VHH binders against DUF1769 family protein (duc2). Designs and how they scored, part 21

Target 1, 222 residues: DUF1769 family protein (duc2), of Schizosaccharomyces pombe (q9uua7)
Amino acid sequence: MKCFLICGSKKEPISINGTPNVVKSKYFEGDVKVRLRDYETPDEEYFEQSNDTCSIMIRGRFLPTESTLTADDILFGNQFEKPLRDVLPMGSNLLMKGLQYVDPSIEFDLYCDQPWAFSPFFATMTKMQVSDALLPMEYFEDHSSRRSQMQQQVIRQESSIDPNKYILADFCNPFFNPSTLSISIPYTKMSFSIKNYYNGQPLRYFCKTRDGNVIFAVEFDL
Short names: E, the ipSAE of ESMFold2; O, the ipSAE of OpenDDE; V2, 0.75 times the mean of E and O plus 0.25 times the DockQ between their complexes.

## First folded at step 22 (VHH; framework vhh_7uia_1)

Design m2 (from h2 with G55R; at its last look DockQ between E and O 0.87; V2 from the best seeds 0.00; counts 0 for: pae E 2.3 > 2)
Fold by OpenDDE, look of step 22:
Structure m2 (fold): chain B 222 residues (1-222), chain A 120 residues (1-120)
Amino acid sequence: as target 1 above (222 residues)
Amino acid sequence: QLQLVETGGGLVKPGGSLRLSCVVSGFTFSDYYMHWVRQAPGKELEWVSYIKSSRSYTYYEDSVKGRFTISTDNAKNTLYLQMSSLKPEDTAVYYCARQGRDFWSGFDSWGQGTQVTVSS
């Protein structure tokens, strides 16, 4: 399994459970760190404190733009280059329900030519912190009501992103394992493998603006 | 009213030690993440350490690990930063700050800062 950070035209390898990769874009400057529980070099410190199987941790700040960015303007999710409709099994409905269960703010179209699933960045992150200084990319707890609030579009639209503030975000999930391309259905013993349904496509997590500008992407290539 | 007051700064030689204190009033710091941050002249604000005393949860910047110790005295409502093996690079104004509970607040309360100068 290979992991890459895509920023603009640059594609750099990510060392899973290793040192963070630098993100430099028009919209964002910071770092990304990818963690997997059952990988060659384990991150014991993180996973001793978490039951998650995968983590994409992001830190940094959103840069000033011509117009003030709001929480509604940043999206995070997946997009494929090729259609999946021909290989999606009947059980795909369960996958969709699972995604919606985990992230009620998620929107998706899996049957179009370039299937996608995106949610607002500030809603879909499992944990987030805002700070006045750059925080370490280590395990942290989120005790805020951010997720519930950010599920409301009106609140997101009214929430301006301060370019002078730093964020620490963790997209972590105990249900989806990128290494095996499997989804565990929450609160069940059922798992769904999607490995055979990607049609050789890599799995990419995009951070992008709502108007379609990619900030960065994390690519998992099996 | 919320107030944070740092003390304990001063001039020390390299290899020396200082103990910074931050006395808080107007809230119970045990319920919050409390941070030490520092700013050197001409440099950006740098995170140093934080503690959540209710959980004895602490974290440090890599550059200060093994040298600095963050702690609290709940009875005195005071946050501490014990600094040892000080280096010239540690020269800065040190601030204690409270992590706000509101997501967008960031550090919602700061002290006035205390100057730490490490020089031969």
Scores: ipSAE 0.808, ipTM 0.912, lowest interface PAE 0.6, mean pLDDT 92
Fold by ESMFold2, look of step 22:
Structure m2 (fold): chain B 222 residues (1-222), chain A 120 residues (1-120)
Amino acid sequence: as target 1 above (222 residues)
Amino acid sequence: QLQLVETGGGLVKPGGSLRLSCVVSGFTFSDYYMHWVRQAPGKELEWVSYIKSSRSYTYYEDSVKGRFTISTDNAKNTLYLQMSSLKPEDTAVYYCARQGRDFWSGFDSWGQGTQVTVSS
């Protein structure tokens, strides 16, 4: 498996479990680090403290703009180049309901020619901290009500992003393994592949503005 | 009211040691991320170390790793930064800070700072 950071016109390899990659764009400056449990030289310091199988960790600051960005202006999610409708099960309403139960602010269209699923960055991140200085890209806990509050659009629109503050965000889960495109079933040792749902295309996570400007993307290519 | 009071700064020669203390009152600090941060003249605020003693999480900025140790004494409500092998680049005002629980606040409580000067 190969992992890449896409920022502007550049596409550079990500060293999984290794040194962070620098992001520098009009909207954001910072670092991105990708971790996978049980991949090559694992990040034992992180995974000793976590049950997660993967992590996309993002650290940095959003930059000043003419109009102050709000928490509603930054999206994180997936964009596909090829249709998924021929590989999705008929009657996938249960999947859609499950997605919206986990992330009520998610928006998606999985049946169009270029399927997509995006949620506000500040809502969908599993963990986040705000700080007055750059924090280390290491395991941390999030005890705030941020995730539940950021599900509400009114609250996101009222939440101005302070460009003098740094963030540390961790997009992580204990079930999905992006290196094999497989999901582990909780409380069992079973797992199953979801490769066919991507119709032979790479998995990309985009961070973008609501009006369409891509800030960066993380690509997993098997 | 909340108070964080730093002490232990001073003038030391390169290679020397200092122990900074942050006496805390008005809250139980073991359940918060507690930070040491520093600011050299003309520089931005630099994070040095943090601890969350209830979970034994300690982390250090790369340039101080192996030279500085953050610790706590819960009985005295005191946070420490043991600094050894000090270098001129460590010269700064050192602050003790509490990570806020309101998401947008960042550090919500600060001490007054203590000056550390490392020079020949």
Scores: ipSAE 0.430, ipTM 0.768, lowest interface PAE 2.3, mean pLDDT 84
ESMFold2 (binder alone), look of step 22: mean pLDDT 81; pTM 0.821

Design m3 (from h2 with S53Q; at its last fold request DockQ between E and O 0.80; V2 from the best seeds 0.00; counts 0 for: pae E 2.1 > 2)
Fold by ESMFold2, look of step 22:
Structure m3 (fold): chain B 222 residues (1-222), chain A 120 residues (1-120)
Amino acid sequence: as target 1 above (222 residues)
Amino acid sequence: QLQLVETGGGLVKPGGSLRLSCVVSGFTFSDYYMHWVRQAPGKELEWVSYIKQSGSYTYYEDSVKGRFTISTDNAKNTLYLQMSSLKPEDTAVYYCARQGRDFWSGFDSWGQGTQVTVSS
């Protein structure tokens, strides 16, 4: 497997479990790091504390814009280039229920010509911290009420993003393993492969503004 | 009364050592991430180290790793930063800070800072 950071017109390789990649855009400056538990030399310090198999960690700050961004203005999720409707497995209802159970604020259309699934960045991140200085991109815990509060659009719209504060966010996918193209069924030991349903397109996670400006993307490609 | 008080700063030659102390009151130490941060004149705030006592997890910025050690003494409600092999680039005001539980707050409690100056 190969992993890439897409920012603007540039596409550069990500060293999985290695040195973070720099993100520089109109909306955000910081770093992105990708971890996979069973890939080459794993990040032992991180994975001895985590039961997840993968992590996309994002550190940095949102930059000043003409109008102040709110927590409702930043989205994170997947955008597909080709239809998935002919390759979605039996039990797609179970997959959708699993997604909505893990992330109640997720919105999606998996049956259109360019399928998508997006959630507010500040709601969908598994863990997140705000700080007055850049924190290390290492394992951390989040016991705040952030996730429950950020699920509510009114609260997100009232939450202005302070460009003088730094964030550290960790997106941990408990269901989909991009390195093996498999999905684990929640609360069971069962999993199934979707390799034959991976309709010839890479898996991309986009961070974008609500009005459509892509900040960066992380691409997993075979 | 919630307070954080730093002491132990001073003037030291390159290669020297100092131990900074942060005495805390008004909260339970082990429930929070505690940080050391520093600020040189005209520079932005720079994170140095943190500790969470319940898991004994400590982390350091790359430039101080191997030279600085963060620790705690629960009986004395004190956070420490042992600094060794000091360099002129370590010159700064050092603060201890508590990571806030309210998401948007960042660090919610700070000490007054203690000056560390490394010079010949």
Scores: ipSAE 0.505, ipTM 0.792, lowest interface PAE 1.8, mean pLDDT 84
Fold by OpenDDE, fold request of step 25:
Structure m3 (fold): chain B 222 residues (1-222), chain A 120 residues (1-120)
Amino acid sequence: as target 1 above (222 residues)
Amino acid sequence: QLQLVETGGGLVKPGGSLRLSCVVSGFTFSDYYMHWVRQAPGKELEWVSYIKQSGSYTYYEDSVKGRFTISTDNAKNTLYLQMSSLKPEDTAVYYCARQGRDFWSGFDSWGQGTQVTVSS
């Protein structure tokens, strides 16, 4: 498996469990780090503190724009270039229900020509911290009620993003098995192999504005 | 009332050492990430180090790794930053800051800062 950071027209490799990649975009400047448990060179320090198996960590700041960006204006999720409807497994509905349970703010269309699933960035991140200085990309705890609050669109719309503040975000979960390339359905004993349904298109996690401007993407290619 | 008071700054020659102290009142360290940050004239606020859970977890900015040590004395409600092998680039006002528990609070409590000047 290979991992890449896509920013604008630039595509560069990501060293899983390695040094962060720099993000420079119109909307955001910062770093991205991808961690996978028990994958090649492990990040033992992170995973000894976490039961998660995969992590996309993001740090940096949102840049000033002509209009004031709110927490509702930034989305994070997946989009595919080709339809999945012909290869969707029987358990896909259950998987999506599980995801909705974990992330009630998620919206998706899996049957269109370019299937997608997106949530507000500030709602879907598993852990986040806001700071006045750039923090290290290390394991951290989120003691706030941010995630529950940000599920409310009104709250997101009323929450302006301060370009002078930095964020540290961790999108992490225990559902991906990097050794078998399998995904467990949340809160079930069911799992499916990604390899069995791989149709040649990579898995991409996009950070984008609601109006469709891509800030960056993390690509996983088998 | 929350209060953080930094002390220990001063003028030191390159290669020298200083120990900064931050006396905390109004809360318990174990519940918070405690940070040292610094700001040099004309530069942005720079994160230096943080500690949590009575010293179980500590992290440092790359430029200070191996030279700086963050620690706490819970009995004295004091955060420390032991600085060694100081460089002119370390010249700045150093602040003790608490990571807020509310998401948008950021660093929700600061001290007045203490000046560290490294010069030959």
Scores: ipSAE 0.861, ipTM 0.937, lowest interface PAE 0.5, mean pLDDT 93
ESMFold2 (binder alone), look of step 22: mean pLDDT 80; pTM 0.814
OpenDDE, look of step 22: ipSAE 0.832; ipTM 0.923
ESMFold2, look of step 23: ipSAE 0.373; ipTM 0.727
ESMFold2 (binder alone), look of step 23: mean pLDDT 80; pTM 0.814
OpenDDE, look of step 23: ipSAE 0.736; ipTM 0.877
ESMFold2, fold request of step 25: ipSAE 0.462, 0.395, 0.388; ipTM 0.775, 0.733, 0.723
ESMFold2 (binder alone), fold request of step 25: mean pLDDT 80, 80, 80; pTM 0.815, 0.818, 0.819
OpenDDE, fold request of step 25: ipSAE 0.756, 0.826; ipTM 0.895, 0.922

## First folded at step 23 (VHH; framework vhh_7uia_1)

Design n1 (from m3 with S56D; at its last look DockQ between E and O 0.69; V2 from the best seeds 0.59)
Fold by ESMFold2, look of step 23:
Structure n1 (fold): chain B 222 residues (1-222), chain A 120 residues (1-120)
Amino acid sequence: as target 1 above (222 residues)
Amino acid sequence: QLQLVETGGGLVKPGGSLRLSCVVSGFTFSDYYMHWVRQAPGKELEWVSYIKQSGDYTYYEDSVKGRFTISTDNAKNTLYLQMSSLKPEDTAVYYCARQGRDFWSGFDSWGQGTQVTVSS
């Protein structure tokens, strides 16, 4: 499997578990780092502290814009170019309903011609913190009420993004591992492959503005 | 009342050592990340190191690895930065700071800073 950072017209390889890639765009400047538990030289310091199988870690700051951006203006999620309806695994609706329990602000349509699933960036990140200086892209814990508060649109719209503050965000989970294309069953040590349901489209995670401007994307290409 | 008080700064020659202390009052070292940050005159704030109260989770920015050691003494509610092999580039005001629980605040408590000057 290969992993890429897409930013503007450029597509650069990501060294999984390696050095971060630089993101520089109109809306954001910073770094992205991808970690996979069962891939080549794993990041043992990170994975000894967590049960996560994968991590997309994002560090940096949102830049000043003509109109002030709010926490409601940045989305993170998946967009597909071709239909998935003929290749979705049994129980996909149940999995997405389970995900809505964890991330109530996610919106999706998996059965249309160009399937998608997006959530506000500041709501969907598993862990996130704000700081006055760039923090290291290492394991961290998030004890804030951010995730619960950012699920409410009115609160997101009232939350102006401060371009003088840095963020560190980690989009991570213990269940899906892109390197093995498998889903782990919680508390059972069992996993199953979804390779037979994959239709050959790369899996892309987009960070974009609500009005459609892509800031960057992370692509997993099998 | 939250207070962080740094001490231990001073003038030292290159290659020398200093130990900075940050005495904390008004809260305990619970699940907070505690940071040392520094700012040279006319420069941006630079993160140096952090520790979680347990003492097992420490990290350092690259230029100070192997020279600086962050630690805590829970009985004294004190954060330390042991600095050795000091270089002129380490000259700055050093602050201890607490990572805030309010998401948008960043560091929510700061000390007054202590000046470290490394000069011949």
Scores: ipSAE 0.469, ipTM 0.772, lowest interface PAE 1.9, mean pLDDT 84
Fold by OpenDDE, look of step 23:
Structure n1 (fold): chain B 222 residues (1-222), chain A 120 residues (1-120)
Amino acid sequence: as target 1 above (222 residues)
Amino acid sequence: QLQLVETGGGLVKPGGSLRLSCVVSGFTFSDYYMHWVRQAPGKELEWVSYIKQSGDYTYYEDSVKGRFTISTDNAKNTLYLQMSSLKPEDTAVYYCARQGRDFWSGFDSWGQGTQVTVSS
């Protein structure tokens, strides 16, 4: 498996469990780090403190725009270039329900020509911190009320993003097995191989504006 | 009322040492992530170190690892930053800051800062 950071037309390799990759975009400046449990050069410190198996950690700040961005304006999720409807396994409905359970703010269409699943960035991040300075990626604190609040669109819309503040966000979960390249469905004994069901497409996590401008993407090539 | 007061700054030669203190009042700092941050002239605020749970968790920016030590004295309600092997690039105003429990608050409380100047 290979991992890449995509920023605009630039595509560069990500060293899993390694040093963060720099993100420079119109909307955001910062770093992205990808961690996988039981992968090469393990980040033991991170995973000793968590049951998670994968992590995309994002830090930096959103840059000033012509119009003030709100928390509702930033999305994070997946999009595929080709349809998945013909290769979706039995139980895909359960997967979808699982996704919604884990992230109630998630919206998706997996049956269209370009399947997608996106959630507000500030809602879907498992851990998130705002700071006046760029915090280390070894910072683990989260606010318990953040996700619940950010699940409310009205609150997101009323929450202006301060370009002078830095964020530290961690998109992490225990559902991905990097050894088997499989995803376990939450609260079930079911798992499915990503390799078998994504029709040869890479798995991309996009950070984008609601208007469709890609800030950056993390790509997993299986 | 919440208050953080930094002391211990000064002029020191390269290779020297300083110990910064941050006396806090109005809250129990052991319940919070406490940070040292610094700002040099014309530069952005730079995170230096944090401590949580009475020293159980500490972390340092790469540039100060092995040289700086963050610690607390609960009895004195004081946060410390022991700085050794100081370099000119360590010159800055140093602030102790409390990480807020409100998501959007960032550092919700910090002191007036103490000037550290490292110069030959």
Scores: ipSAE 0.640, ipTM 0.838, lowest interface PAE 0.8, mean pLDDT 91
ESMFold2 (binder alone), look of step 23: mean pLDDT 80; pTM 0.812

Design n2 (from m3 with S30T; at its last read DockQ between E and O 0.74; V2 from the best seeds 0.69)
Fold by ESMFold2, look of step 23:
Structure n2 (fold): chain B 222 residues (1-222), chain A 120 residues (1-120)
Amino acid sequence: as target 1 above (222 residues)
Amino acid sequence: QLQLVETGGGLVKPGGSLRLSCVVSGFTFTDYYMHWVRQAPGKELEWVSYIKQSGSYTYYEDSVKGRFTISTDNAKNTLYLQMSSLKPEDTAVYYCARQGRDFWSGFDSWGQGTQVTVSS
């Protein structure tokens, strides 16, 4: 399995569990780090504090733009270049309805020619902190009501992003392993693969503006 | 009332040591992440270190690893920064800061700072 950071015209390898990769774009400057539990070089300090199987950690700041960006202007999610409709299992619609329960702001279309699923960045990140200084890319806890509040578009539109503040965000979960495209079954050590449901396409997580400008992407390519 | 009070700064020669203290009052110390940050004249604020509330994990900015040690005395609501092998580039005002729980606030409380000067 290969993992890449795509930023502008450049595509560079990500060292999973290793040194962060630099992101430089018109909208954001900072670092991205990918962690996988029980992968080659372990990140024991992170995973001893966490039940997660994977982590995409994002640190940095959003840059000044002609118009002030709000929390509603940044999206994070998946997009595919080729259809999935012929390989999606029965019950895919129910799975997506389940995801809407845990992330009510997710929007998606899995049956079009270029399937996609996106949420506001500030709503979908599992954990996030704002700070006056650049924080370390290490395990942290989020004690705020951010995630629940950012589900509301009105609140997102009223939340201007301060380019003088830094963010640390962690997109993580205990069930999905992107290196094998598998889902772990709760209360067991068993998992099952969903690789065939991606129709041979890599899994890409995009961070983009609402008007379509890609800031960066993290690609898992098996 | 909420207060963070730093002490222990001073003038020291290169290679010397200092111990900074931050006495906390007005809130439950262990409910928050506490940080040391510093600002040299004309420079941006630089994060130095923080300790996870239980004292189980410590984190350091690369330039101070192996020279600085963060610790707490939870019974006294006091955060410490033990500094050794001090260098001229460590000269700064050092602040203790509380991580805010309002998402947009960043560090929501600061001490007054204590000056550390490393000079021949």
Scores: ipSAE 0.529, ipTM 0.802, lowest interface PAE 1.8, mean pLDDT 85
Fold by OpenDDE, last read:
Structure n2 (fold): chain B 222 residues (1-222), chain A 120 residues (1-120)
Amino acid sequence: as target 1 above (222 residues)
Amino acid sequence: QLQLVETGGGLVKPGGSLRLSCVVSGFTFTDYYMHWVRQAPGKELEWVSYIKQSGSYTYYEDSVKGRFTISTDNAKNTLYLQMSSLKPEDTAVYYCARQGRDFWSGFDSWGQGTQVTVSS
């Protein structure tokens, strides 16, 4: 299993549970760190405090642009290069409905030539903090008001991103393990592999602008 | 009436120790992330340490880990930063800061800072 950071034309390896990779983009500068509970030498300090199995942690600041970016202008999610429609199992729509239950802001098209699922960055992150200095990429609690506010599109649209502020974000959950491409069924010990349903494609998490400009991507290859 | 006041800075030789204090008024520590940050001339604001009492956890910047200790005394409404084995690169104005309750506020309150100078 390999993990990569993609920034523009550059693709570099990510050391899982290791040191962060630097992100330098037109829209963002900062760091990305990937943690997996059951991968080689896990980050014990992080996982002692969390029941999650997978974490993509992001820190940094959004850079000034010609137009002021709002919280609604940044998206995070997945996109595939090839169609999945011919390999999707029965019940895929039900799964996606489940995801929408967890993240009501998610939009997706699984049947197009390049299937995708994206949600506003500030809504879909599990945990976020805003600060005036770069915070450590360690376990932290979600801001108490973040999710309730950022789940509302109107509030996101009215929330301009301050380039002088730093963001600490954690996309983490106990259900999906990118290292095995497996999904755990909540409240059970059952899991199923989705490897065969990706048609040999890597799993990529994209951070991008709503206009379609990729800021960075995290790629998982088995 | 929210106020933070830093004290305890000074001139010390390399290897020396200082204890910074931050007296707060208008709120209690228990429900806030409390930070120490520093800024050297010509450099950007650097995070040093923070404490969250309700979560019983503290974190430190890698460069100060093992040398600095953050703590609180609720009875005195005071945040502390015990600094040991000080280095010239620790020279900066040190600020205590509160992370705000509004998501976008960042550090919504901090003091005037206290100067720490480490020099031979």
Scores: ipSAE 0.871, ipTM 0.944, lowest interface PAE 0.5, mean pLDDT 93
ESMFold2 (binder alone), look of step 23: mean pLDDT 80; pTM 0.814
OpenDDE, look of step 23: ipSAE 0.729; ipTM 0.874
ESMFold2, look of step 24: ipSAE 0.476; ipTM 0.781
ESMFold2 (binder alone), look of step 24: mean pLDDT 80; pTM 0.816
OpenDDE, look of step 24: ipSAE 0.795; ipTM 0.904
ESMFold2, fold request of step 25: ipSAE 0.464, 0.488, 0.440; ipTM 0.764, 0.782, 0.749
ESMFold2 (binder alone), fold request of step 25: mean pLDDT 80, 80, 80; pTM 0.816, 0.816, 0.816
OpenDDE, fold request of step 25: ipSAE 0.774, 0.828, 0.860; ipTM 0.903, 0.920, 0.936
ESMFold2, last read: ipSAE 0.452, 0.453, 0.478; ipTM 0.775, 0.770, 0.780
ESMFold2 (binder alone), last read: mean pLDDT 80, 80, 80; pTM 0.815, 0.817, 0.814
OpenDDE, last read: ipSAE 0.864, 0.857; ipTM 0.940, 0.937

Design n3 (from m3 with Q53H; at its last look DockQ between E and O 0.77; V2 from the best seeds 0.00; counts 0 for: pae E 2.2 > 2)
Fold by ESMFold2, look of step 23:
Formats: structure tokens, sequence, C-alpha cells
Structure n3 (fold): chain B 222 residues (1-222), chain A 120 residues (1-120)
């Protein structure tokens, strides 16, 4: 499989488990790094400290804009170009509503012509740190109340993004493997594929503004 | 009262060594990531190293890896940066900083800084 960073009109390969790719856009400048646990030469230092199967790590800063952006103005999630409705199993909408229990701020429509699922960036990132300097793109822990607080829209709208601060964000999970489109069952060696439910489409993670401006995307071409 | 005080800066020749100290008061080291950061004149703030107070997680900027060592002495409530094989590029004001517990704060406490100058 192949992985790409899409930023503006540019599409460049990502070296999975390798060096970060630079992001330069109107809204954000920084780096993106993609890690997969069981792919080629894994990042042992990261995965020895983590139960995750994958990681999209994002480092940098949001740039000054005419209107100050808030934590409610940046979205992260998936967008598809072709319908999924004819290949999705019964109960898929119920499973996505169950996901709303874990991430109450997620919104989605799986049955339209271009299915999508998005959540506020500052709510959906598994781990985040803010700093006054550019931090290393290495494993880190997040023991803050950020994730629980950012699930509340009022708090997000009150949280102005300071363009003089850097962020380090890690979007990661221990179950989903994007290289094989499979879900691992906890405490077992079993996994099952969901590849056929993507209707032959690449998996793309978009970072965008709430009014629709794409900042960058990470694409897994399967 | 919360305080961070750096000492140990000075003038050294290339290849020399210095140990920076940051004496802290008003908080428990084990609750925080502690950082060394530096700023050369006219340059952006650069992260150098951090340690979780337990010593379990130490990380270094690539350019200082193998030359600098971050550590703590809990009995003295002191954070250290041992700098060896110093280069002119290491010339900067060095700050110790505490990672804030409030997500948006970034570094919520800073020392006043100590100047390190590496010159022939």
Amino acid sequence: as target 1 above (222 residues)
Amino acid sequence: QLQLVETGGGLVKPGGSLRLSCVVSGFTFSDYYMHWVRQAPGKELEWVSYIKHSGSYTYYEDSVKGRFTISTDNAKNTLYLQMSSLKPEDTAVYYCARQGRDFWSGFDSWGQGTQVTVSS
C-alpha cells in the first residue's frame, strides 16, 4: 500500500514509519508523520511504549487569520468520493452512533453520495500537547482533561487558538489497521477485514476548517 | 511561591563542558514534564530536552543528543542539564520550563534564563 500527504495542489508520498512530511498551508505549518505497527521497519521506540496499531502524528502551529480561530473551527475526519450505502452492512449507522458515546462531538452521514465523518480536531485527537517550542515527534502521554473538555462545544468556542503556540497531536488507536483495513479484537490474535465496506476507495483523513477549507489530508491508497 | 532559577551559564571554549542547574520551588517535580529550551539572539525558541520528573522519559533535540544529559535531584529539588562537547552553535540563553497542566498554557512557568556562550 501507499500513503500520501495532500496539501494544496501537492500530493507527495509519506514514508510510513519514516521521516515526517512538511505541511505548509494558509492555516497551519508543521509536520505530519505516519506510523504503522506491523509495517516494514516499525518505529520500535514508539510502539514499545504504545498499544496502538497506527498513528498519525501532527506537529506545528495554526497561523494567524483575519478572525481568530477557536477549537471549534478545526475538523478532522474522513471523506469519501463514492457512496458506501450499497456495501455497508446492516447496523452500520448504529455502530457510528455507538462511536458518539466515545466521541460525542463526532458528526457523520454514511448514506449520502459522498459519505463523511468529522469531529473537532481538538476533541478527536487521542493525545495532544501545547508548547512554546516545537516538540519532538516522539511518543508522549496526555494526562490532561483536554479530550473531555473539548467534547463540549461551548468550551471549544471559548478556546481561542494561539498562533504563537505549537501543538503536538497524535491520532492513534489500538484496533484499526489502515494498511489492511482490519480491526483487531482485544486480548486475542484475531482480526477481521472491513476492506469490502470501503467500496474500493482510498482511506483519507482530512484536516479542514469548519467552513470547508482543507488544510491537509493523509491518504492511504489500498 | 512558584519559582524556577537557572544557574551555571558562562563562557567556555568549543569542546568544553558546563552544567546548568534549575532550582525549583512551589510544586512537585513528579507531576510535571520539565524542559530545557534555548534562544540564540534573533532566533526562535528551540526545544533542547525534557524529562518527566520520575526520569522514565528523557528526550533530546537531535543536535544535542549524545552531548547533553538532562537529570533531576529530588533531594535538592533541582533540574540539571549537563552539556559536553560544546559547539559555538550552542550559544544561547537557556531556560528551564515546566509543562503546564492546563492544556492551553504550554509552558506555564519559566526561569529567568542563564547565558551560555561558546567561543574561541
Scores: ipSAE 0.466, ipTM 0.774, lowest interface PAE 2.2, mean pLDDT 84
Fold by OpenDDE, look of step 23:
Structure n3 (fold): chain B 222 residues (1-222), chain A 120 residues (1-120)
Amino acid sequence: as target 1 above (222 residues)
Amino acid sequence: QLQLVETGGGLVKPGGSLRLSCVVSGFTFSDYYMHWVRQAPGKELEWVSYIKHSGSYTYYEDSVKGRFTISTDNAKNTLYLQMSSLKPEDTAVYYCARQGRDFWSGFDSWGQGTQVTVSS
C-alpha cells in the first residue's frame, strides 16, 4: 500500500507513521500526517494511547477568503471516480448504517457514478482542537461537546472560521486493519476488504469546501 | 481571577542557560495543557512545549528538543521551562499559556511574557 498527498496538481508520497506532509492550498496551510497501526516504522507512542488503527492528523490554519468561511463550509470524506454499485457486497446496507453510527453527520451516495461520502470537517474529526499556535502532531484529547455541537448545521453555520487560529484535528478510528486492508463494521463481526470492494480504485479522503473546491486529499493506493 | 506571570527571562550568551517560571493563580493547571510559546520580533507565535497531567505528557518542538525541559511544581503552582544550550534563534518573548477546554478558546489565558535574548 502506498499513500499520497494530493494538493492541487501536486501528488507526493506520504511516509506513513513518518514526518508530516506540507499542505499549501488557497484555503489551507499546514500539514498532514498519516498513521497506521502495525505498519512499517510504527508510531508506538501514538497507538499506545489509543485503540485506533488508522489516523489522519491535520494541523494548520484556514486562510482568509473573500467570504468568511464557516464550519459548515468545510467537508471531509471520500469520493470515487468510478461507480461502486456493481461491486458492493450484500452487507452494504449494514456498512452504511455503520458509517452513520460512527458519524451521524455523514451524507453519502454510494450508488451514483461517482460515489461519495462526506461529513462536515468539524463534525467528523474524531479529535480536534483550536489553538493560537501550531501544536505538535501529538494530540490525545478532545473536547467532548465539539462533535455533538458540530453535528448541528445551524451551529456550524454560525461558527466562523478564524484564519488566525490553528486547528489540530485527528481523523482516527479502530475499524481499519492495515494488515488485511479491511474495514470492520462497528459492533459486528463483519468486515469488508477494501481491496476487493473498491473496484481497483484508490481510497481518497478529501478535504474540500462545500462548493467543491478540493483543499487536499489523502490517497491510499492499495 | 486567572493569572499567569512569567519570570526568568534575560540576556544570555549562546550556549547559556535560563530557567523560566510561570506562576499561576486562580486555577489548578494539573488538569490543563500548559504551554510555553514564544514570539520573536516580526514572527508568528511559535509553540515551544506543553505539559499535561502533571508531567505525564511532555512535548517539544523539534528545534528545542534535548535543550529545553518543561516541568511543573504543583505545590508552588508554577510551570517551568529549563532552557539550555541557548541559541540566538531562541531570542523571543516567552509566554506560558493555558489551553482552554472550550473548542474555540485556543489559549484562554496567558501571561505578559518574559523576554529572552540570546546574543554574543
Scores: ipSAE 0.552, ipTM 0.804, lowest interface PAE 0.8, mean pLDDT 91
ESMFold2 (binder alone), look of step 23: mean pLDDT 80; pTM 0.815

